# Miniprotein binders against E3 ubiquitin-protein ligase makorin (MKRN), part 6

Target 1, 323 residues: E3 ubiquitin-protein ligase makorin (MKRN), of Arabidopsis thaliana (Mouse-ear cress) (q6ids6)
Amino acid sequence: MSDRILCKFFVHGSCLKGENCEFSHDSKDPPNNVCTFYQKRICLYGSRCRYDHVRAASNLPLSSDSESLDRSISTTPSRHLQQQGDNNDGDKSSNVYCIHPREYPICSFAAAGDCPRGNQCPHMHGDLCNTCGKKCLHPFRPEEREEHTKECEKKQKHIEALKQSQDIECSVCLDRILSKATPGERKFGLLTECDHPFCIQCIRNWRSSAPVSGMDVNSTLRACPICRKLSYFVVPSVVWYSSPEEKKEIIDIYKAKLRSIDCKHFNFGNGNCPFGASCFYKHAYSDGHLEEVVLRHLGSQEGETVITDSIRLSEFLGGLQIF
Key: E = the ipSAE of ESMFold2; O = the ipSAE of OpenDDE; V2 = 0.75 times the mean of E and O plus 0.25 times the DockQ between their complexes.

## First folded at step 2 (miniprotein)

Design g2c (from Bn with E36R E39M E43L K46F K72E L75Y E79L)
Fold by ESMFold2-Fast, scan of step 2:
Structure g2c (fold): chain B 323 residues (1-323), chain A 87 residues (1-87)
Amino acid sequence: as target 1 above (323 residues)
Amino acid sequence: DPSEIRQLQEKVRELRKAIDEAEQLLKSGDLETARRLLMQLLLAVFELLEEAERLLEKGNPEKAEQLLEEIEELYERILDLLEELKS
């Protein structure tokens, strides 16, 4: 019997098999950190890939019994050594081309966590990554080591957050959100202004529960069903948060993603966005320039200056009424 | 654009049906036909992923994200079936 491997689709909130999955949906089980698609040279995701892109060990011998003539001239930064010894015999000035240790492949089995050959393995084993516990760090490729360490830390933080999120129930349907069978249902819908947990489906259904003749940003449908605090956007997340800082990070990542997308309501300046300065989407004119936003000063009292909301001048003037 | 999302949804449904056909061919022992079909579907999934990412950049990100996730799941199914053929 093999140890169960944490389901990669469950970690990302997309497993379609639910209760019938052959992989573990228990965050305590070890994750498979190695990207098999990259090893097959068919990974489409590049830097978006959620698994480690590790170079597979070659099955070809590193050296041959015949002389290997390298037609490529590799320039090494050669520092001049001014010391000359006595040549009390013929000068053998033949260039010896050696494979630099940087070019040695690391053992793919050790990089995946366990090499069955152990100390007897003919391939170079990488250095231990303290975060994932695998021998996946190439001793002579510092750039790759830094890249792995950063990505590995992010993945382990995500797995820990997933583990801490396991028991959180939706306030509407009362199901444990991450235990739902449908992948679309295994996401939290975060409200920016309160900490009440909802699955993405329940909070979206709440917001769409009544036909709206117009976009009312101050509608009770945009208020939390429990505390009634108004939140303009629902932020989808595959993990919950344990601190205000974690919540802000989740929201900011989502905002950054939406800031790259042109707002359909603003329509390059030809439309009106009901969310104004609070909109997560990009308000850009057809020439590419961003909409100018004005900060409203509430007033300076007791030596303090209070800035309230960002507002467009047109919205301010449109809201002004004498009667 | 809602019409572009609907077109992509229809292409994704067609891809799913074709994968189901490839799986049936594999289970019935027609390994060469299954392999050829799966390779063609692998090329099709690359095109659909590019379309989904393009739509994600142009608006309706929630629906485009859902379709991207579905296409990624279908991509994994193709790879799993190709791996089964290899063994």
Scores: ipSAE 0.000, ipTM 0.139, lowest interface PAE 19.0, mean pLDDT 65

Design g2d (from Bn with E36R E39L L42I E43I K46W K72E E79Y)
Fold by ESMFold2-Fast, scan of step 2:
Structure g2d (fold): chain B 323 residues (1-323), chain A 87 residues (1-87)
Amino acid sequence: as target 1 above (323 residues)
Amino acid sequence: DPSEIRQLQEKVRELRKAIDEAEQLLKSGDLETARRLLLQLIIAVWELLEEAERLLEKGNPEKAEQLLEEIEELLERIYDLLEELKS
């Protein structure tokens, strides 16, 4: 049953081997296989390894080993006064063994999916993760359980999104986007204001194309080629979405990435950004202070409720200058 | 950060030359030298990947992403040459 493993790099849109890949590019196949080289600390591929790097359970104490440094020897250099080196009652001391349950190592085979020893395994099997179906949750390490559950749900959501995205075609070139020849071409270019699918290259080429004689350059270059809705930013993604919430998540992740980068148009307060409050890049002054968001105050005649609204880009149309 | 992008581009170009050299050594039958060079180049690739990822948080992310993709392509090429050394 476990004969094919989903290609880790295909999942992230970066596999260059195509049809000759030794791992599956069918999103229905299981997404994990354990890297034995990593377990032996000889894997040279790191994050580019096609197998999963499973962390071995650690039996090492949380505190640093202070006993490797003998503070007493500096005060009294009498090394011949060592008292301990004897009294290893191996046979009798092994009859009484106390280990904190939190320190028990989890079975790595069960954590990877299948343990060949089953119920007769001498090692502790983890609890079943309902998301990945593996016995990888340590019963006595609640922080690790929570971290795994969060990571696992995110990974499975991504794999499901890849599965749903496989047949989506670019509205311009009509090719299946995730089936294109190169990794750079196997990306969607999302528009914020509509749901028409484009590969990243086609929408970027559209944005760079000539406006044709007499056309408004702004409306031509930043409008969707299909519905003509204006979207000022193209969001690259290796997956498509099936809900507005999923789309928002993709956009927010990209916004967070760009928010760490200084806006070239704002230029630390020395320039003017044509996108204003809708800009994804960081608007910070040279002293590090962020540009203040300007809100509009809206009143109601029928009630005590007063609302505020953010300034929209559509209110500034006509002032944008593009080539 | 145009200077940092240009420096990374230069490093990527040097990495490509080193991979070309390893490929020539492999084709000329100097398999031991080719293997040693390819293993050393894996370490260089990791350093360039870390630099490219750092630059995604600075300057022009589109150019940094293009360089990251190119570095990933070079890593796959190293992997393919290592597999060719087995046959």
Scores: ipSAE 0.000, ipTM 0.125, lowest interface PAE 21.1, mean pLDDT 64

Design g2e (from Bn with L42Y E43R K46A E50F E53F K72Y E79R)
Fold by ESMFold2-Fast, scan of step 2:
Structure g2e (fold): chain B 323 residues (1-323), chain A 87 residues (1-87)
Amino acid sequence: as target 1 above (323 residues)
Amino acid sequence: DPSEIRQLQEKVRELRKAIDEAEQLLKSGDLETARELLEQLYRAVAELLFEAFRLLEKGNPEKAEQLLEEIYELLERIRDLLEELKS
């Protein structure tokens, strides 16, 4: 019985270990493709291992304990609680998490899209995400699975929208908008009241055309160059839309961005904004409270009232004034 | 445990050196030796990952998390080199 097998990495000058190597660094010993991980009882590749799984020198027979997670081994029989500094909250939570497999990390290669080891990988591969095709869903962390699924669906919808938008031409310059030379030029300028496509530069140039007197930019310049429908704001977007719902989402995201900026016309309650409830900017008073919005009711044919419109209280009391 | 942390840090350093050696073998055209070494290194880094995770459970979470980050970096290097062997 030879206790020593020639280390193949030593033969090639690439051994991970010197004197601590499990295999012989003496050229007189026979060469072999022995799996060192199996001899240490840590090989997680099983029958798919590239190296020979050779029986250990019989110090202890290989047990299947690692195949079965027996929690009874971790249980210490004690019927009385110790008089230690225990917390009702944190210690119980910590103890639960320490014994739960949710704490094991998933394979980062599989989570990134492709693991070169495939089924031979020693790490836990996540479950398949049907949206991105990656094994990135942790089996024991439902909160993370839900978060990934939502974000992944959003990302895939965006990629699909980019693909569907690639052939859309600007109605003014006739160039395919997403094929323009610079990233700043590869944006649509959406109008809220119509569906005519413009690149952001062309529609902004149209709206920036100076009136003869330099006074009020007339409603004609805030109207669509094609259909003449009035839209108060130009909404920049890197994608076009295929439905009214998608258009609304693009506009709402832009509105949310502008709502953090104080409206110049409202001027903290000291001015009047001509856009009222349609304004994308923040209508806040100097003490920080927001202008109140009044919901209108409309009667249904069944005699029930439904909420149809939102109006701001300042509009109702100052601008709308119905007697 | 400070001794366990030091032992893992030393193993991380040894694995980085071995990965550097595998990368040099790949660049010199010794593809078979590079592949065998990278596959052995992948298993060694995987084992080290589980050891580092056990330290996270026992205590010293800051140092265990730092080691986990370094170990994941080593795994990504090995994956990239294995992918390079395909081309």
Scores: ipSAE 0.000, ipTM 0.120, lowest interface PAE 19.2, mean pLDDT 64

Design g3a (from Bn with K46R E50K E65F E69I K72M E76R)
Fold by ESMFold2-Fast, scan of step 2:
Structure g3a (fold): chain B 323 residues (1-323), chain A 87 residues (1-87)
Amino acid sequence: as target 1 above (323 residues)
Amino acid sequence: DPSEIRQLQEKVRELRKAIDEAEQLLKSGDLETARELLEQLLEAVRELLKEAERLLEKGNPEKAFQLLIEIMELLRRIEDLLEELKS
């Protein structure tokens, strides 16, 4: 069944497994199921987990029709305790069967969308999440409720963006990009400096069409074929954007992915990266220290708006020939 | 506008012929005339790129994009020949 669950990392354009992914990279498949490992407090994946992190009822033993087992969990002690008189020992009354409402697990069936027991369920049903339509919000854990709401809204926003992207055509091949034959072909290749749509294959073919002339980052092949604006990196995405803010989110997610990979050109401080401060890859020295990016304040003679520019320390020091 | 696409196709054809002429001049050893012609063609190809970009925005994107690809190939040829003249 896992093949029919939509990969949430693929929706965000950040799935590292590609064709080896256990989950579906088809936008028509349903979103993730509830994470059972998180319910058992053993999920080590955090926000990278492919399933939704919701606190729900674990596989607690549902006894046969035993009246005493139901009462031992939710009510005061069922046995008569007669007062034996006060001693110096200070006998404490046992209240071991009273559970704070915060400790009640919510019903995992209701949290997944449908509980077969309905209103007769012995487990606490969560409150309705208006975004996903599931009863997955714990009434007594406001921090978990808030985290679910934020992640659920984010997920729904991406699903809606995916639907809105279905009719966008590549400027080169004129095919609807998300309708292509293979999942690997159903990706946009975003250029950072313009809004012209290309499928990933067409823009990659464009950029590979010239002989390698070393590291000329100002090559015409790094310019948009349509508007000539230079974009050093092509950002793969499974969704298109409707606003500059959405575009920035897509680019930032991809940048975060590449920031975990050592830059070949920087070569741990022994080489030169032609992309400078614009490089998406990790610039780390051999000791693990990250290259410093210096922000410079650019003054204006007129107006209140001040521009801050980023300058790499290595570029600054290279110009000075200090040794 | 089919007439604008046709006009651009004709300009691309003439540009290709002129580049072929520049390449022949370079091979025959007339380096000064080849350089002068290539510099003029570099300016012309940049203007054709702008025209192709405008036509992409005006409702015939397939033919305009095909012409843009051809014009970019011609730009590379001009740059390669200019680089050869530096040797």
Scores: ipSAE 0.000, ipTM 0.090, lowest interface PAE 24.6, mean pLDDT 64

Design g3b (from Bn with K46R E50K E65W E69L K72L E76R)
Fold by ESMFold2-Fast, scan of step 2:
Structure g3b (fold): chain B 323 residues (1-323), chain A 87 residues (1-87)
Amino acid sequence: as target 1 above (323 residues)
Amino acid sequence: DPSEIRQLQEKVRELRKAIDEAEQLLKSGDLETARELLEQLLEAVRELLKEAERLLEKGNPEKAWQLLLEILELLRRIEDLLEELKS
């Protein structure tokens, strides 16, 4: 039954059928299945087929490769079957020089999951990846195999995280966050200093609201509404976390993203950023040069000479203890 | 109470000056001293925040609210500098 097969469009976020999809949107179901109709050459869906179109296993003919497999019942009326004479039918192998196997390109269509050329493809098809089910692993490039395996495992972990995040409710509005009406609303707003869940809209609205009287029970808008722990950053995420390490990874990715975005307030050196050196956005001049922090010496005042000597930290810390 | 507000304002000024000192130490490469100072300042800013919250529930809430927002800004500066020390 098709409901036991993971929808490949759902995995990539492109399934248009939603709850009416005939294939599984449960990440635990197997993500790959071979299209038997394609193997029988009767698949009517082409590139829209939800099963993988895979070539039949090689059944090497006893005769030379230059001879057509005419004895195999012609289920496909080959347009080139009647082509007469070729100046290279006896020199088929000589057109493929002695190239190291590593240099053979794998079929890009088979690597993407489905080769439209099927059994007629002249290119080498890669080995099957057990995680994604695509023939994308080059048999002679171990470094590429390793890279794919790592990225594929990351995707699988993301799918699992999405599954585990489905039932998490916002602490403010009590709605299941990933079930909200619009894609923009289906995001968590992580606080760096606590683990209370909020949808991005509720926590952003909370932080942007200031009571005019200043007599609110919630004394600060930058504290968690539940535990009152202070967090300066609201980190948007499409998944929740199950460990401190996963949380740190989500936060670090967001910080890296902000550091790649030019600061609006700094405006390439033409404006003033109120956060100065503490800003997480990129402070770069129009030539790409990063802002250098220059320490200002404020030891003199108008009409008076105030000499500011270096203060011993132990003396300063002692003063703070009076508070 | 106006005198309590003034006392909190003085404490906030001292805290801001200490954070500036910690930032200078971090930029000069004295990372251990900067870290120790910032951890002490983190405790101090948390106490100031509690005091601002108590004053917000009493008279003169406008000034108390302003000071609470300033203290939150200083807390963010301390957390940013501590995070920079970890990277």
Scores: ipSAE 0.000, ipTM 0.133, lowest interface PAE 21.4, mean pLDDT 64

Design g3c (from Bn with E39R E43K K72F E76I E79M E83R)
Fold by ESMFold2-Fast, scan of step 2:
Structure g3c (fold): chain B 323 residues (1-323), chain A 87 residues (1-87)
Amino acid sequence: as target 1 above (323 residues)
Amino acid sequence: DPSEIRQLQEKVRELRKAIDEAEQLLKSGDLETARELLRQLLKAVKELLEEAERLLEKGNPEKAEQLLEEIFELLIRIMDLLRELKS
């Protein structure tokens, strides 16, 4: 992470970002502001480059290769930084170098918020991201722009959801859930079939037998204490939802985590899971093949077929007199 | 087990009386005592739900189902009183 790289401007007392700086202001951290263009042997700025020019490969033996100096250009005398050579005139420095706009690195300082070099920065400044307010979008890499936009929007949605969740109280203990004493207690326990809020501890305590242990899945204790709607699993979440779509996202993320864990009740096809197609855990046979789920069809009053339920393929095949 | 059904019926009657007491404490302004009593009653109603469900499985389903419905009504009363404490 860039937080572990010593800030060049901090070393000279010229960093304008203070505690908000993307780079480390701890003198114990190594200077490692590396010029990526030089790593590809196409840096246009030569000795005027503000990033460190280091050897192309970390395991390259010392032979006839060109190695970078031990010190960054920021430690050189100011007269050397101001001079412009025939081959160091900005983006047109040498006839031997190939200029590729897509290969220019964006300025790390501008990407973190503000560049102390402003208009005199030799590096390309990114376009403004409207979500985070930083100049971090590369003008010539649309795939990176799209990736940042999606991740940035995801982070901002999480912050907003956390803010909107602050006043939600547990229906059992009446405490504001996100204000509880320990981080382990600052979690909601979502029920799939209703929207009544509970802290994770209260809803788990209400259920004397966890669904993962099996037992009676139709137990009244697996019904919501308020509305009686049955939910097989309690979904832990650090945020509450404001729409059915947000609730589905929270549940789907949790399901994805549990799908990597083999179901103890299914036992690789040798047992029967009482949750069937509703089970969040992985139903895989000993050969690694997944249990197939079949959608159940109902006839409507108009005679058309409606898909209503997911059932296990084994249950469907059992009805066909196989054995 | 007619004795088990009778014991559950008696526990349901006792719970109903305790809820009435909690409601009186809330109306008198003794909110802290009412809250603690209601939390204890919430645990008691959970135990009664488990007992009623167990009896439903054994073979007196009509009476057990009626008791289960009564116990859920008492649970709703407890939850309503707890919500009123916040107001």
Scores: ipSAE 0.000, ipTM 0.446, lowest interface PAE 12.1, mean pLDDT 68

Design g3d (from Bn with E39R E43K K72W E76L E79L E83R; at its last look DockQ between E and O 0.05; V2 from the best seeds 0.00; counts 0 for: pae E 13.9 > 1.5, pTM E .795 < .8, off the site)
Fold by OpenDDE base, look of step 3:
Structure g3d (fold): chain B 323 residues (1-323), chain A 87 residues (1-87)
Amino acid sequence: as target 1 above (323 residues)
Amino acid sequence: DPSEIRQLQEKVRELRKAIDEAEQLLKSGDLETARELLRQLLKAVKELLEEAERLLEKGNPEKAEQLLEEIWELLLRILDLLRELKS
């Protein structure tokens, strides 16, 4: 029986590796329920992983090619060539390159977590990183320690955020969002104005639903399915937030991403963007300067809907009482 | 995928034509047919916005954003026509 495990991405038509896939593309092979992240020691799900935490047995065949090269060293008796004692006191100052402690490599095994030699290791073990539990901090390289600590903390925060996000269910389909069958659907659709969790697909489908006759466009199209609060944006996220601050950060990162990209309607100042200052995209002129958003608070009471370039898309849509 | 972007671009072009048809229906005085068409177009615009957002998330930002903006103009145009139908 082929010990090949079926490519889970191939089963879903999403394998980008094709013939270079480490997993079988034969539908007859057993389904790959193995956690590839656990095999790589990067599974963040731990015991809550829906995939089997099987380590790939490194069946590296120990090729026991113990070729006993029986090199019969023929002991030919080397003759007594005379000791002519030329006393050339050539002071070969053996420059014992004292390897500076900074240049001494740390034990790669200890840095990976477990050194099989333990305290009997002839190599210098790094200091323990409190975040990852590995002896990976070089004692004499403070810069590498700081870099590792920053990356390790950032990675750990992301791991913890992902771990907390695993138990979050979609308020519409009741599926654990990060457990969705389709990888592309394993995203949260964050609403700006409420904390009701939705999978990106359910909130999109709810949004795409036809307005009920007699509802305004905003209340129908942008209301939360649960609390009916209006959210103009659905922010896609791979993580759920634990705090309002984390929610804001996710939203601000997304908004910053949109603002990095030039508005076609503004067209470097050659066009007119109907969203004006409230556009999510970059209003930069051809010279790279940004449009100065004069927030004209036109608090004028008079009913001339001056389409001011400054109306937030949210306010513009909020003012669309489509009776 | 450059194919997904091209498909979205085609749908945006079709949506523009359908909005032009809705404007012609308004001008002809067929307000009921225009209103129904505009409601359908509002649904279509929304599906296209979601598709553009999806493409933006897939890491084809420049073209997906460009389409997202075009779709937003079309949304505004639909909303304006729906406002005119109510005045």
Scores: ipSAE 0.018, ipTM 0.211, lowest interface PAE 7.8, mean pLDDT 69
Fold by ESMFold2, look of step 3:
Structure g3d (fold): chain B 323 residues (1-323), chain A 87 residues (1-87)
Amino acid sequence: as target 1 above (323 residues)
Amino acid sequence: DPSEIRQLQEKVRELRKAIDEAEQLLKSGDLETARELLRQLLKAVKELLEEAERLLEKGNPEKAEQLLEEIWELLLRILDLLRELKS
């Protein structure tokens, strides 16, 4: 604990952990240039490596670090600029371990945006991602390339949606929702049955307000304050939508997040949930099929719920792991 | 019983305000205070749910259902804040 080692990513301006980094961000602390690729038995450069090669505390198969393993890298079909791994000039060739190209990691500095050693870097640089501009696509791991591309495009779509949401004002308080002071205030409250924008605080306050004299509370509180259409749920979102397809996606993601947890009171069909069809948790029977919501409209008649003489929602919450 | 409904609605409003305070503490970096406040709020939510269940037993199922939904929304917000604090 007292002997902190300088973070090599901080020194190169590439530390992703910030204040919570295990390593020191004080330039006065000693550096540790231990080769992480050697620790993972994938360093190609042996005695020519610029990082320190130290053993793990257990028996490592040092005898498997022969020159023949280096020759396996020379058969890699690669078009990117990478130093050749079949160097014959080293007296320390027994320290080099050649592995599958798929198992070969890419340089973390290049993947983060910029490698300070450029073409002199001893590690493989990834292919450029055109969306984020980083060299983070592993040439031999197509599943990681696809995963990054999907997540990177998702982030870019989110940024674009956020930019398109900047001018939208709450229909109650008239403030721009994304200009509010705190992140918790910078959220929309979406209604499923209409497109009137609200900040999450205003629409939730509307739904929780005391009943007005002479009015049915369920009808007035669940109705949109502007158009009076009924929307049972308020869906929080940090972005607004530009199309009905985007709206549906936001709503579906929110519902799916809530429905990933089995409802304890439904208990696979053996119990009575106090919220019935309005419950946010999953109602699945023991064979795995989901409870069907029966929506009945008998000439503008509302369906009725059957409520037993006892409902203990507090027992429903007893199975949730919180902290 | 209108007085019981008014009391429960006021408790919901107090909980909502306290959750807002916990979120502000989390944003300001006062994580230990936010964690303890959220823990106390979860206990208060459980107690409020029991009170709302008593209201349902007294034969006001629509008002009790509305209150339970509001309390459930507060619970989900508490859980989201706890997840952010844990990460």
Scores: ipSAE 0.000, ipTM 0.219, lowest interface PAE 13.9, mean pLDDT 63
Fold by ESMFold2-Fast, scan of step 2:
Structure g3d (fold): chain B 323 residues (1-323), chain A 87 residues (1-87)
Amino acid sequence: as target 1 above (323 residues)
Amino acid sequence: DPSEIRQLQEKVRELRKAIDEAEQLLKSGDLETARELLRQLLKAVKELLEEAERLLEKGNPEKAEQLLEEIWELLLRILDLLRELKS
């Protein structure tokens, strides 16, 4: 079961393990699984946990105290009897014990799918989420319901995008990209300036002889093999897009990732990046401040408007001739 | 300079002949040999694009630009034949 659970980070497009991931990167596998340790507030993995964290009754998750709380609830016979009496409205049973309904934990089995105890379950079952089909919505925590709904819709849209991308073929090798042998090969290489599909390996191999620092970044090898439109960066993606807005989102997520990584060509101000203002990587000096972008005006032909361009300060300073 | 342009022209002529051979193999039903040859030609066209681009910055830029355009047309022909193999 665990090896067949869809990777939480892959669903969000943020899995860093690629082909080494221990969870499934196949859209056919279950899209989420509830962390029972988090429900009991004993999950040791925190934000790095591969299972979905459905919020427990307490707002402060503690690694050891949660077992005591869970056991204290389950060892009271009168609580079990009252919960068994109303399977349609288990939340009202908590009022008999003078416990606020918001603080009552939901059944983790029902939240993950179907509870094996069904109508006889002593724990409160959440409301049905129409998007994922699980009883994971807490009746008395509107903040959690809203958060789940937004996250769940995002996950389902990503799964739909994976399904829509299944028939897309690489323009070079002609294979269905998402049907390739290894997970590392089941990636698209997006070009920013055109919509021609390539698998990540084919477009990177096409460009592999042109990665030399200080060489022409406008090389023909950085142009699309089909339409010749120049794109400086190849954007890896596990899904294709159906709209310009979806394409922009994929590119922006990748740009945000690379902006956290120091540019090797800029080298903290000791080198020059041939991509300048178009570079996706972080241009920061050794003291941590970012490279300043400056504006300049270009002369136009007679009767035409002046063209304004932005340039990086490093380009400006590197271009100056001194006697 | 003139010798470099002539060498590239000869390589372009050789590439064109090899593409014609791949097309004949495709028509004769020798699909696997055609596929292998076309993939080898895809690598060769990449090298020729690099040579043409290098020559564009040396003398005879008009002739180098013309050759670059011809090489790109041959690249598209290789890709079209690869797609036809699939269909």
Scores: ipSAE 0.189, ipTM 0.698, lowest interface PAE 5.4, mean pLDDT 70
ESMFold2 (binder alone), look of step 3: mean pLDDT 83; pTM 0.792

